VHH binders against Mitochondrial Rho GTPase 3 (MIRO3). Designs and how they scored, part 28

Target 1, 175 residues: Mitochondrial Rho GTPase 3 (MIRO3), of Arabidopsis thaliana (Mouse-ear cress) (q9ma88r425to599)
Amino acid sequence: RKVVQCFVFGPKNAGKSALLNQFIGRSYDDDSNNNNGSTDEHYAVNMVKEPGVISDTDKTLVLKEVRIKDDGFMLSKEALAACDVAIFIYDSSDEYSWNRAVDMLAEVATIAKDSGYVFPCLMVAAKTDLDPFPVAIQESTRVTQDIGIDAPIPISSKLGDVSNLFRKILTAAEN
Key: E = the ipSAE of ESMFold2; O = the ipSAE of OpenDDE; V2 = 0.75 times the mean of E and O plus 0.25 times the DockQ between their complexes.

## First folded at step 23 (VHH; framework vhh_rezetamig_d1)

Design j6 (from k6 with M102L; at its last look DockQ between E and O 0.69; V2 from the best seeds 0.72)
Fold by ESMFold2, look of step 23:
Parts: C-alpha cells; sequence; structure tokens
Structure j6 (fold): chain B 175 residues (1-175), chain A 120 residues (1-120)
C-alpha cells in the first residue's frame, strides 16, 4: 500500500550497509569485536516521490537487512511475512558474490513458496565502477531469464542511480 | 547436537585421489540454509578453504584447487564427500568438514579433523 517493506539480502561486502546509509535512516554499528555473534535487523525509512504525482500520495519505503540471531533459526517464515519486495545485492566484480546472491535468492524464494508468500525479487549489481567478473553480463542475463526476473539493476556512486533503484522497487511492489 | 565426522584413508600415495566423506548427524544436510564445506590445514600453516556444496548439488571451489576438486552430496545418506585428484606431498594436511550458514556467512559447526598424509 503506502508503506513498502523491502528486504535487502546479499553477501558481505556487496554494499548492503552503504545502500541503507544512502537511503537515510538508522545504521548498524560495525564494531563487532565485543559482540557474542548476535546481530539485529537494520532498516532505513524515507519517502519516495513518483514523477507526476501529488506529494500527498507519496509512498514510504522501508529497507530492512534481516538476519537470524546466532542462537536462533535461519531466516524464518515469520520474518518474511512482512516482505513486499526482496532485493539481492552482489558485487559485480566478484563471481563468488554473484554465485552466493543467486543461492540466497533461490532459498528465500523457496521459504516464501513453502509459507504461501508471494513477492517480487530483484537483483542489484553493485560496484559497477569496478571491472565486472568474466562473463558477468552473460551469466546474469541467463540466470535472470531462467528464473523469470528482470536483469540486475546497476548501482554506482552516482546518487541518481540509487534514486532510480528505489523507484524500481516501488514499481515492483505494485505488480 | 549437530555433529560432523570425517572418514576416509589417512594415507594416500602421490598422484592418486584423496577421498573423504563427512557424515552429518543431529541435523539435516538437505536444508537450503547451509553450505557444506571442506577446509584443510597443512602442517605449520593456516586454514585453507577448499570449497563447498549446497544441498542442491551446486558447488564453488577455491580457484587455486578447482581443477582437482570434486565435492558431492548424498542427501539420502546425510553425507557429503571430497575428492582431490593428483595429490602431492603439498596436500598433506588435516582435513575438516564444516557447516556454513548461507545468509550469515559464518561457520557454525566443524568436524574434529582427519590427518591425511601423502606419502609413497
Amino acid sequence: as target 1 above (175 residues)
Amino acid sequence: QLQLQESGPGLVKPSETLSLTCTVSGGSISSGSYYWSWIRQPPGKGLEWIGHIWYSGRTYYNPSLKNRVTISVDTSKNQFSLKLSSVTAADTAVYYCARERLFEEEFDSRGQGTLVTVSS
């Protein structure tokens, strides 16, 4: 509806925290040297304006990075109940990052199907200012076509690219 | 509760194939939330990741080893296996099997390790 819950997945160092920080909101503290291996979910909230619409109909977008706790279960079906859109961010220069993001998407989709939840999934290619790993375009095109999702959305250091991603997230949530 | 146990020959001749099996008990290997990994530690050196397999059979291997490594999974036996071909003395190490959480990217369980010596 007017609040869109977007869950953010992806391997470490792919750019999840940087994306949440750019969206303005609460940030996760990265000082983990004293932690007992427990992590909490992090989120960012902002309003997103669509072109040509009146501002009183703006949508609120919530980006959440959700992890299970060390003493808990894996990503649970209860946690996914709130998801309107899932995005999977990978480092476009790192084949391992890509490979792991694909597996994360497949597992989230399996958990959602088993729980009766339906929501769109988007791939996000981060760090496009670096050289892509070999065959990156061919692999991402093949895989996204096979699983029936859009080609990965590129993001870079330019602020405009990040705003376009947020609009695509909202568009996906409506369909 | 979850336990991983390596098994296989402790002595392998040069140029032959090292073959190990990891038996998982107290948990299911068929869960999509985990990778099943092989790690080794040569004498006097640090840990080296060999590769992992997802329950679906999808694998990713350390690039320095990938042409010699095969990891396989048998979900009906709750086991996964390592084959390392064309071994040399440099492959002498303690071999561990381990479970890695897909989303958290952390190893949460590891076997006791088994020494494999490559010697004629």
Scores: ipSAE 0.620, ipTM 0.832, lowest interface PAE 1.1, mean pLDDT 81
Fold by OpenDDE, look of step 23:
Structure j6 (fold): chain B 175 residues (1-175), chain A 120 residues (1-120)
Amino acid sequence: as target 1 above (175 residues)
Amino acid sequence: QLQLQESGPGLVKPSETLSLTCTVSGGSISSGSYYWSWIRQPPGKGLEWIGHIWYSGRTYYNPSLKNRVTISVDTSKNQFSLKLSSVTAADTAVYYCARERLFEEEFDSRGQGTLVTVSS
């Protein structure tokens, strides 16, 4: 399979739009224009290339930000059927963001399980250019261990430090 | 139809603990799709978020109130409660319980509110 569908979950101001923009080569500053509370679905499509490798086996990654429509988003069971991998992004400097992202992960996992869907889930610690909340490392490690997922992947859209995330997403989808 | 109703004493003495219960009807608290929140509005002031609880018992509180706030849930009774310790006159407010959608981050239902006055 050459196309991987990644669902992007996270609280407001977690950096979802920034991540999508960066994935398609938009500047970080453009993110401010996209955080206007739009309920529209946002997605980004790009190819993920291996550094230094010319390969015809490059995969296309689709990042789809799951936003709630004005009529009320019920994550439909059917929608999750298309998910190859889910990421849960949170602001690493905000404990509230972390807590909400964890609950989102748990809820999505529950819905998926009940629907008979299985896909890998990844936590993404965004805005690492900011000071982390004091219990961030301990909490993130503990929670991820408890639910059987990998430690959160740190990124900073502001610093352009997102190169490893997309590869990790693809790797997760292949396992 | 989902209904939330606050209940508890309307008068609390300074230094005592404010205790309120929200009774939910027409919907189950045992859903992961919602937070169950407490908010308040002091006289002449805007709304202040106090905190919320998830059905699992996971809580998060307003940092300004964190040390004094305890929110609990009783899924068997379809209720969740607020305790605010060491109250002062500044805690006089109309208190609301509300349901927040987890993914949408909006309140879709709220109680009528109950006035709690802190006075000696």
Scores: ipSAE 0.837, ipTM 0.941, lowest interface PAE 0.5, mean pLDDT 89
ESMFold2 (binder alone), look of step 23: mean pLDDT 88; pTM 0.892

